VH-VL binders against E3 SUMO-protein ligase nse2 (nse2). Designs and how they scored, part 25

Target 1, 250 residues: E3 SUMO-protein ligase nse2 (nse2), of Schizosaccharomyces pombe (q4pir3)
Amino acid sequence: MSEAQLKTSLEALSQNLLPGNQNHCSFDFQLKEIDDSIKQVIKCALVAAEIKNNECLDMLDSGIRELLDAKQRLLLMQQSVDTLANKTSENISDFENKSLLDIYTQIFKELIQEYEEKSDYGKYGTQGEYIEFKKTIWHEQNTDGSDFPSMKTFFNVMNTEEQEADEVMVYSATFDNRCPLTLQPIVHPILSTACNHFYEKDAILSLLNPTCVCPVVGCEARLQRSLLKEDEILERRLRRAQEISNLKEA
Below, E stands for the ipSAE of ESMFold2; O stands for the ipSAE of OpenDDE; V2 stands for 0.75 times the mean of E and O plus 0.25 times the DockQ between their complexes.

## First folded at step 15 (VH-VL; framework fv_ontamalimab)

Design m4 (from k5 with heavy chain M106F; at its last fold request DockQ between E and O 0.26; V2 from the best seeds 0.00; counts 0 for: pae E 4.4 > 2)
Fold by OpenDDE, fold request of step 16:
Structure m4 (fold): chain C 250 residues (1-250), chain A 119 residues (1-119), chain B 112 residues (1-112)
Amino acid sequence: as target 1 above (250 residues)
Amino acid sequence: QVQLVQSGAEVKKPGASVKVSCKASGYTFDDYGIHWVRQAPGQGLEWMGWIDPYNGKTNYAQKVQGRVTMTADTSTSTAYMDLRSLRSDDTAVYYCAREGYRRYAFDVWGQGTTVTVSS
Amino acid sequence: DIVMTQTPLSLSVTPGQPASISCKSSQSLLHSDGKTYLYWYLQKPGQPPQLLIYEVSNRDSGVPDRFSGSGSGTDFTLKISRVEAEDVGIYYCMQDIQLPWTFGQGTKVEIK
């Protein structure tokens, strides 16, 4: 089997392994759908928090966890395909008498098992989307300017020193209310769907010609106008953060 | 449905100017860039330039630099391409195209406007 | 400017037979973000171009599975496994990694 034939077979396999085989949807398309659904859940959570509907919040919590699990599953499927591709590129002869599907299945099984063995904190407590979900609810319910608590408080996880460092890093990344371009607090945020970084709207749009690279250090994402989206939840969060900051300075 | 509708065919003399319109519908106009592409008779596609309707920022191909002006009216969701000092080699079908959602270069095209430059 | 070169410029195919179009770029279309910015468009007679393939191998929505894109770096291929009457038109490859954005010369596909 030629390398080209193998690649074609792998591509075909990847397409057939996607959940919902009926629509030949790409991994990227499915991921986008999940991401959009997650965003919708967060929006709903904001509303539910505003009206203090705890039952709805619990349902949304369950929902976002399921979506995150689904997302992770897709990512692991993709990773499994990539792993298979890498193995085949290293030694094609080793695959002449083996089913690619069987190998894929084994790789995926191992990866998914590893994920399933994680604690809830391990699955969700470190996920940016889930953190955003919890923060959205917490900030709506807590208007006194207090800091968002550690995610460990939501999962009853014993403080290990190593986990604290990761939490602080995630927290610090999420709380930068400053535009990487203007270095000022963001007034009108716009979010990149390519890399999930956000900017002052006018500043980032001024850089487009018609594309640009994300100005965040270390990010190589290519930006274009259609990939930059306004996010109402983000706007609200930034406004609140600014208000809190002003109160602290006062 | 997302749609771009262009103005009708134009016949111009050399040295004249032409202004082609492109009306957008079915989406938020200022959230997407608009590009212009032309096609001479029996020839391939040529990129002319880009405009961001939000801030009016433009970038033009060198070949038409100095003769082309792209504008956008957000109130009417309409993009315009003005080409001056027309030449015979400007005879072409002119297309407006929306910058693609996600990873697409162009996902929606206008129907095209035929511009004929004849003495 | 990045020059896009298509081969052949014309192709006459019997219905049901496969077709293959090559596109070569004068420079790599691989971006630092890891994506390759090559597109395939089909322009049917009397119509504007329509997107077929984005980023080398991804079919746009509604594009039949008989269309496939492949390649890397500077060499790309569009394949039609079984040509149908509705596939008649001019096919263009395009790059948008560098300004000006440029198209191939086009490949006219006709049915015998």
Scores: ipSAE 0.839, ipTM 0.944, lowest interface PAE 0.5, mean pLDDT 86
Fold by ESMFold2, look of step 15:
Structure m4 (fold): chain C 250 residues (1-250), chain A 119 residues (1-119), chain B 112 residues (1-112)
Amino acid sequence: as target 1 above (250 residues)
Amino acid sequence: QVQLVQSGAEVKKPGASVKVSCKASGYTFDDYGIHWVRQAPGQGLEWMGWIDPYNGKTNYAQKVQGRVTMTADTSTSTAYMDLRSLRSDDTAVYYCAREGYRRYAFDVWGQGTTVTVSS
Amino acid sequence: DIVMTQTPLSLSVTPGQPASISCKSSQSLLHSDGKTYLYWYLQKPGQPPQLLIYEVSNRDSGVPDRFSGSGSGTDFTLKISRVEAEDVGIYYCMQDIQLPWTFGQGTKVEIK
């Protein structure tokens, strides 16, 4: 291989590492599998809380923490690839005599060390999935309508630390039970992540077209099929709330 | 890796029909709309319609309304566009494209299917 | 229908020099949500179109920063600060706020 051929090969490799390139190495499939596994852990936690199986809940807590760690590791690996690609594409000649693997390894080592030095609260207590996990268990175990406590109460160490960022308060979700399209109680909730409104699933899917907007008065957010998410756990909560309402009227 | 792979080129006579397939991979097929866009030789791009693969709901461009049927088979992650009563001005490259995740419009396109209507 | 008009329709650029493409719409592309939905696509020779810019000025992932979009209302511009060999192709502007979704006529960019 000549010097000119080597430079051409390095330039081609640098382009393949860039985000958005069709040949770009991506962890999207693995990240999706982790997200799906987290959703299953949360579903299992609801069942374990219903039957009051604390040993299972402890195992699920450990499991979701491991899944979040794996997710973060993959994100940092992707960030390291992206960082390497940007460096080589900006100044390819600086890398002619260097092992790309060694450079990548150093970038990743620095990033993962920063993550591994975080407290358990910093790693998990601020993550929406872990917050949802704890909320799901707490609501099943505390049916009297008490507010969900601060996430710091689940981590014995951080509630009083002076160096801590502002405490993250997570309030019980407030939710209008009525669909803005049907004006009836929602049975099968679906969320638009563009505007965080809920709808009756069948109603909003029937409205959907390439240009449709949120039917909530004053909200003009666009809707797409890919921005709509079903919520099986909320569906169960809505069913339970209706059952309780029926008992109170009796 | 998200990918849309279309069926091969077709040569048809006026009055015939053509059915173009678009096989999706690397993502959850039911979660994204599929659009069809065509490009006549030496001309620009023309939107033809859209399908929601989840429930089969469609919207078609007025120019092809009544001659086109768009379908989706979720078990094979494949969208189809069936164009009937072909005319010479239907000669074009036909593309499928996936709705753009959080960007709207289109983010991933198929390689295109050339349909030639002659004689 | 919203008509999208591009100028020029053809552009021959010396390598390394800037290029500018104009797109004018027959109606405002400002949506009631406060965003403007104007897109740029690049169709390289023998390839399908690829998304370049979304919402006027946001580059899609992997798009070099030599591409920039600007504009508002009905007048939009795509700029390439230094045209390179891989930028050759046909550039299309596109709107998706009103059916049918429509494209500009295309601007063919070549290097000389």
Scores: ipSAE 0.413, ipTM 0.762, lowest interface PAE 2.8, mean pLDDT 82
ESMFold2 (binder alone), look of step 15: mean pLDDT 92; pTM 0.919
OpenDDE, look of step 15: ipSAE 0.822; ipTM 0.936
ESMFold2, fold request of step 16: ipSAE 0.000, 0.000, 0.262; ipTM 0.407, 0.389, 0.677
ESMFold2 (binder alone), fold request of step 16: mean pLDDT 92, 92, 92; pTM 0.921, 0.919, 0.918
OpenDDE, fold request of step 16: ipSAE 0.837, 0.836; ipTM 0.940, 0.939

Design m5 (from k5 with heavy chain R103N; at its last look DockQ between E and O 0.39; V2 from the best seeds 0.00; counts 0 for: pae E 3.2 > 2)
Fold by ESMFold2, look of step 15:
Structure m5 (fold): chain C 250 residues (1-250), chain A 119 residues (1-119), chain B 112 residues (1-112)
Amino acid sequence: as target 1 above (250 residues)
Amino acid sequence: QVQLVQSGAEVKKPGASVKVSCKASGYTFDDYGIHWVRQAPGQGLEWMGWIDPYNGKTNYAQKVQGRVTMTADTSTSTAYMDLRSLRSDDTAVYYCAREGYRNYAMDVWGQGTTVTVSS
Amino acid sequence: DIVMTQTPLSLSVTPGQPASISCKSSQSLLHSDGKTYLYWYLQKPGQPPQLLIYEVSNRDSGVPDRFSGSGSGTDFTLKISRVEAEDVGIYYCMQDIQLPWTFGQGTKVEIK
């Protein structure tokens, strides 16, 4: 296909997929159905939380995650068309003599692979609908006026995404995971089972006498030696992330 | 089975020293603190101090500060309490106790070591 | 130092009858984490102390439900709904919110 034909075809396809196109060429209907289903899941979660049905809450959690995955796939399909059209406009010769379908398929595979490599926190913990789902459940179960906790508490992660450390390390110089006591990157992590916070091992152990209060701002948990648990898997992941970061900077 | 086994009874003269051992088994020794508590004949319980076997950090009750040294040997899973300049009012049963796993203060106790300061 | 005061210091109880032990602390045992660090220990004749109740009212594993703890702030109570022969010994309350850790004077429970 010629350069002009490719550009014209991609522009036509991109126009047909624009939000609000009422000739049913876009994903607007499917996205609306997913959004309505998410709203229904949140309504069911309120009822399940009121009657304390934890099995139902687990099923609803799995369901909203599947709905968010489906929503993301549709959005990436739309983005793949726009990306193809933009790339064609910038350098049509890179795409000359290639099937439009093949080019689109490769762009979409790259985008969906990037999404699928995210941690559960990265996929769901930052999404407004999932946050609303968790807030709805939490407020029904915690009527004593306690503040809604950080979303990270529902995924049991350190201050950095352990499953996404490799992605952040490759493309970000802003990766920062520091001990609240030393203000330095954690090398030997230890977890408080009383409050789910991490520290540099030797720093928090030096604070015990025989107990201490968690040094994280706003946390009042009382710590003692037996409540602190090492995490050798996290330690290895932090070491790997640091080594890769050092190679990129050398 | 988690247990603490202490050394045998001691009879000492005033001014001498005593070293009581406390051997731990059935758990990871340096993950839990060790406390020492004594009980004079016919009297109640008195906390003497604590040691973290991991780094050797100690905290002693002020009543015995300066006369007591608590140590731990992680290679033998054994804690020690050395009490110096013994007096007749140091006659007591000396217990070691493991820091509790939960929000317990102490959950497993040794059988006790009777120290008698004669004269 | 936090003074722990137990009453009574001695109890003689007919088997099957209730017993109640009071413990008063010289200052609040409530920690900023919302928990109250008051414990009950039982020392049976010829044995080391053993944990009975932690955090005011929680039974250690294997402790019969005839034992119950209650209280808040500075006033605490241990109740035995029906005293049995195996309950004989000296009961101590204890605090670990402030060093030095301190025990009550003990309450000796005997069967008549």
Scores: ipSAE 0.389, ipTM 0.775, lowest interface PAE 3.2, mean pLDDT 82
Fold by OpenDDE, look of step 15:
Structure m5 (fold): chain C 250 residues (1-250), chain A 119 residues (1-119), chain B 112 residues (1-112)
Amino acid sequence: as target 1 above (250 residues)
Amino acid sequence: QVQLVQSGAEVKKPGASVKVSCKASGYTFDDYGIHWVRQAPGQGLEWMGWIDPYNGKTNYAQKVQGRVTMTADTSTSTAYMDLRSLRSDDTAVYYCAREGYRNYAMDVWGQGTTVTVSS
Amino acid sequence: DIVMTQTPLSLSVTPGQPASISCKSSQSLLHSDGKTYLYWYLQKPGQPPQLLIYEVSNRDSGVPDRFSGSGSGTDFTLKISRVEAEDVGIYYCMQDIQLPWTFGQGTKVEIK
């Protein structure tokens, strides 16, 4: 991605974040759009980090947080509907003086309030997408093979009793860049959204029939074509990891 | 909007072949599998097979094995189902369906193609 | 092949009344990943099937909350809390845990 492309992408992202563009589309469509936007932000972050544009990185950080908030809101809306459905299935008499909408609104209000009361670390520090975002930037800025620091470091929460969420180890300076199938360095990575393992694209797709179990030892995730996503950022990181590995062996 | 649009109705004689098309739009075609399902008149749904448009890999139901060929053209975002040696019991509405994005299974369906096999 | 058995095969319901459809599989639909791969589809008259429920109890986008799915292992149920005219059609359960994917016989839901 060129700097010019980055600028265009940033403008596009800014437009997508504007209030009111939320068309009355399905939850799934909205979620997909948000996910795509998040991916775009991460992609932009990589470029911004590469060119050492801190202002852009700050904007992207704000952007991804907004996207994550939007995503969470949608998920909580869905959860609210589910909760309402469960309540209605149990006892309809409990609703004699309240509209379903009122009950829904109350459920959602409580859930969203709980979310809003969370710390930034609680909101973002444990989110896989945000972790990926930070890792992407960090690895671009730190090419010496050092380990990615704790997410707490980014939120200045050193003294908080908040349990470190299991970091999705998608990107590590020392992660194995070999495909679990080919046992060779991955050239064209594809990521499983089911288990966050990644593979050589052609290799894993060759196993689908139309589904398969993740070939990673110990993983029982079921894979299908739609759950396997190409990741250019991952590809870049894998290449860098290989380069670092080669340097260490030299 | 994600959409699958299928070819029009077909009338065939026994022993003939039919090729049904399914044009995809609104998403990256080669990122999702395509399934084919048929429904005989007044009957239930029958899974026929699957294709990965990316590499052309297929899996066919045993009932149609040897007579069916599924293909995909990524340049036109179109999937094809070719059924040979048609029999009267192949009379059905044939559906293409996209593999689900988040919810597995099949989430988007074509409008169906009626294939009638008659002497 | 996994056999999917629906009961009843037909149901006539008064608008506003609840409906329940059972689906039984000949084998467990529980996968080693902990998910149960049972789906419900609705085929309205003259239309292709549309997804209602995935993985036993999750409503697809746009599916009204009057629809609910439940069950485990080999026994599953689709419930409609208040049947509406737009709910008329044939409901199918489906499994995709094993090839070939198989559907139930379908349950025709009509309005009285």
Scores: ipSAE 0.841, ipTM 0.946, lowest interface PAE 0.5, mean pLDDT 87
ESMFold2 (binder alone), look of step 15: mean pLDDT 93; pTM 0.935

## First folded at step 16 (VH-VL; framework fv_ontamalimab)

Design n1 (from k5 with light chain K35Y; at its last look DockQ between E and O 0.01; V2 from the best seeds 0.00; counts 0 for: pae E 13.3 > 2, placed apart)
Fold by ESMFold2, look of step 16:
Parts: structure tokens; sequence; C-alpha cells
Structure n1 (fold): chain C 250 residues (1-250), chain A 119 residues (1-119), chain B 112 residues (1-112)
């Protein structure tokens, strides 16, 4: 292969790594499987709490933590691919004499190290899926109408008033309300009438140019502004869930 | 104690209107949506609409669209449902219900208000 | 509108025996967040409805453990493992995934 052919091949590969390209490398299937597994763990936790099987609950707690770790690793792998794609697309000549695998590996190592340095509370206690897991168990075990406790109580860090204040700063919404595009809690939900998926309004509107493909795993719907509708009822529910959580913590 | 207390029974003629009140206590009224649900005698439950007391926004079921107005007075913690142009098939018990945080379930219900429309 | 179909519409149960109520939706109640928005309410004689089960299988606070919910997609079941006299009433399934919110027709549970 000539030098010109090699440069052309590198340019084609760089384009295929960009987000939104049909050949874009993604972990959508694996992320979907992890999300499905987490939902099953939460359903099993309700049953285990109902029959008061604390050993099973402990195993399910360990399992959901492992699933969240796996989910985060896949997201960081995807971020590493996207970072590599951006670097090669902008300055492809800088990479002609380099192993792309080595560059990717270094990018990923830096990202995963940041995650691995987090405390267990930072990894799991702030995640909507884990919060829902604990809420589901707690409501089943505490039928006297007691308020759901601070998430920090499940990590044994609840020992000062300043820590309670820090916890209030961390809570914003439950995991089941997260945007599939940003992976953050939805504040301003918007519905696609083409596929019935919800997104953070600003995130999905920023993706349109002037249309886009739905970012949800396995969905091929094409979105345009006229097919997106705000959901006032859901927005109210999300806002009030956050305010109620903040008031009960105070 | 979280509580929704509704106004008393009403007897109306066809073509009249009725206004049912729902007074909330024991919680912060603005923090929760209020649903209205009716139940005709011997029949099931029918959702009529919803109001967000925080900003006054509403959503009405198509069957009653144009005949219903839902309002909320945050100073008195009271929601209202005004149903106009009454028909005999509007005879029902009308409930208000609070939208809870457990994935939006209707977790607290008023005692119900019987509205009878007869000529 | 999503149609919610309950069966049976009425059942008569010997005290201490199990009861089972089916609810079928005309569309999937599974949201893209992975949760299924199906609820069960109990209306005891002369009372307003009360929340029994949220999101298919989660009992509300104070609901006895003899009540259990199950199902997925479009097919759901409420089971009472041992029916007691206080369980008499009309049971409704309900969805809130898509406006308008809709209820099943109700299932009247009686003691033989």
Amino acid sequence: as target 1 above (250 residues)
Amino acid sequence: QVQLVQSGAEVKKPGASVKVSCKASGYTFDDYGIHWVRQAPGQGLEWMGWIDPYNGKTNYAQKVQGRVTMTADTSTSTAYMDLRSLRSDDTAVYYCAREGYRRYAMDVWGQGTTVTVSS
Amino acid sequence: DIVMTQTPLSLSVTPGQPASISCKSSQSLLHSDGYTYLYWYLQKPGQPPQLLIYEVSNRDSGVPDRFSGSGSGTDFTLKISRVEAEDVGIYYCMQDIQLPWTFGQGTKVEIK
C-alpha cells in the first residue's frame, strides 16, 4: 500500500470513529443488557425484601454495584473511542506513525483511574438506579410511613451535620429519570412522537442538525423538531420529586 | 396527617354547572399535582384531568375538554374542579387525588363528592 | 387511549383461599427507562380508592404481604395469597405511561 493510500485509509477510519456515523463503534447492546439486568435485580430485591431474606438482599446489593461498575467501564470505553476519533479527525497527520490501540489504551487508563478513585458512595450512592434499589427495599421493609433515609446511611458515612449538608448537594433525581443521551437526570423532558422516547430537552435539541437518529439503543427513528413535544406532567413530577427529596433531607 | 377534604354533595339540573373543592392539609400543597377522577354509580373509575398547583397548568381528558376548568388556590391549599353544561351522564362521585412521588402514583385521595344531575 | 382489561370482573372467595386478578393493556406499559407503569388500587365498600401496588410489584407502605403483583409488557396479575374479610372491595389496575391515564373496569372481590 502506497503512502497516499495509507493516508486515505486513516482518514476513512477517522471518519468512521465519529459519533453519528453509521459505522460508529458503540456499546449500545451491552449497555442495554446491563440496564435490563439492573431492572431485574431491583425486581428481585422487592421479592427478597418481601420474604425478608437479608442474605439475598446483600448478594443483590453486590450484584447491582458490579453492574454499575460494568456500565461505567463501557461508557468510559465509548468516551475513549470518541476522544480518539476527535483527535484523529482534527490532526490525522499526528497519528500516522502511532499505534491507535496504544493511544486508546492510554486515554482509557486515565479515565478509568478517575472512576476507580471514587468512594463507594461516589460510585453508587449518587446513581439513580442504586437509589431506586435502596428505596424499593426500604419501602418494603418500613411499612410505618417513615421517610426514606439519607443515602449516606447505607455507606456508614453518616456521622456529622456537615456530611448531611454535603449529601443534599449530591441528590438531584432518581436513576429511572435519566436522559439516554446525557446519562444525567432529566430536568426538562421532551418526548419523541416518532419512537416514544424521552430526552433532556437541551441535549436532544443540540443534536438536531436539522434532524438526528434517536440515541436510544436499538432505535432507528429519525427525529425532527416537529416530532418533539414537551411533557409538562412529567416535568412537574421530576421537579417535585427533587424538591420533596431535598425537603425531607433538611 | 396528609389529607384531602372535599366539598359536600350537589344536586343539579341538566345544563347547570358544579364546582367541587378539595382542601389539602398536612403537606406542602404546591409540591404535588392534583388529579380529578370520577365514578358513575355502579361503574369504574374515569380520569378527568390534572392540575399543577405550582404554576396552574392543566391537562384535561378529551371527553370533558371544553366543559371543565381546574384551578388551584395556593393561599388556601385548595383545588377546584368546575364542570359546566351538566348532563345526566355526569352523575358520579368526583374524587381529587394527590400525585405522589412513587413513580407518580395517586397516593392520597379525597373522600369523594357526589354530584347528581337529574331533571 | 390505552385500554386496560381486567378479568374476572367479579369473584367470590372462601376466606383464607387465594385470589388472582388479571389485567391486560392494549399497549406495552414498559417505559424506555426500563420501568413498567402499572398500578393496582383497592376501593373498599364506601371508601375512596387506595394505592395498593405501584410499578407492577411494589407494595405501598402498610399493604399486607399477602398481596403481590407480577407481570410485564401487557399482561399483569394481582394475587392475594389468603383472602381476608378486610380485602373485600373492587380492585382496579391503572396505567400512567400515556395520557389519558386509564383504569381497568374493576374486579369485585367478595367473601363466600
Scores: ipSAE 0.000, ipTM 0.408, lowest interface PAE 13.3, mean pLDDT 78
Fold by OpenDDE, look of step 16:
Structure n1 (fold): chain C 250 residues (1-250), chain A 119 residues (1-119), chain B 112 residues (1-112)
Amino acid sequence: as target 1 above (250 residues)
Amino acid sequence: QVQLVQSGAEVKKPGASVKVSCKASGYTFDDYGIHWVRQAPGQGLEWMGWIDPYNGKTNYAQKVQGRVTMTADTSTSTAYMDLRSLRSDDTAVYYCAREGYRRYAMDVWGQGTTVTVSS
Amino acid sequence: DIVMTQTPLSLSVTPGQPASISCKSSQSLLHSDGYTYLYWYLQKPGQPPQLLIYEVSNRDSGVPDRFSGSGSGTDFTLKISRVEAEDVGIYYCMQDIQLPWTFGQGTKVEIK
């Protein structure tokens, strides 16, 4: 294969796999579908937990794990392509007598093997989506305001130095349902996807100009309109927190 | 597909007003900010201002402060930019742009609206 | 206002050759959140600007890998590894860390 042919082939591959292409084969499209599916699983889990359908919860648990595996595979495929492209850009002559597919396959094999060697905790216990999934179920099943346990308790992890994902909001028995701005109970919550803090919707949106810094003390996150999202699960949690608070005062 | 479609070209006299529309489609309109940027002939890009369609909050560039009004109609998913007291130096292509989904400043642009101010 | 300065203002490149555009900001574009809010846009002839790079080095969807962004603080670079005919247009850097948002002067890229 000539250098020119190689370049053309790589460019074509990149164009077909790049995000934004309406091609169903694009990484971004597939990732979006997976993410949407994960969100749906979490919603279903909430309902299943409400009706105490353990069989359904088990199926959903399996489902979300499969989705996370699929997501990771896609990400590693994307990374493999990027790695290949970078290597080619560095020294294209090294590839003239080699199959790009073979090189890609080798890169991917190494990456996917590393993933497959991880524990279940390593694969799922640190994933924000899975944590959210477990928290959703936990809070539905535990309305007494008890703290969500460590993710390690779900995976029988004895001594792993593995860290939980920092980007997941922690809901505890001391869950503060007050807006950091209004200092009142939140009626219409909105969540920052940048820092996982939540606010009264109108209050935080009033601060945007068009951006602002998160008003939570100690948080340096920059907020913009597109990073603030309504979350039905959050709304439900806040309502429950309020109900519990009211019961304690009665 | 996310897209912004702007109104047609305008020719105005000095001192007149122009109102440019920007119709959004393919996404939830009130979940994203809209920016306006203009470009004089042969010149660079100039940020004019921002609006949050949800609450109508705006921020305008100082250069157009007092002469510009940005509005949004959520029922029609349309943003508007009204520029008053037009001058010759307001002659430009005016763009609306959506605030990025992630940490993007402006990820989707309208096709532009040419506004010509001439005596 | 933050002044964005691009160099060069024009560039003529032979197809297949690399191109490099510099953008300097009068102030740091590093936010306390750890992100740097610099963007690159391309405006092709007769078209609106389109996002190429966000936050210094991230390619937007559909942007070819021949485009790369780099830099930190106040000094940034857009590189095109192999310029193609479709890359003709005016490139703008932009900051949004401070109001008003400001653009560079633009760099016109042409094919020889």
Scores: ipSAE 0.759, ipTM 0.908, lowest interface PAE 0.7, mean pLDDT 86
ESMFold2 (binder alone), look of step 16: mean pLDDT 93; pTM 0.946

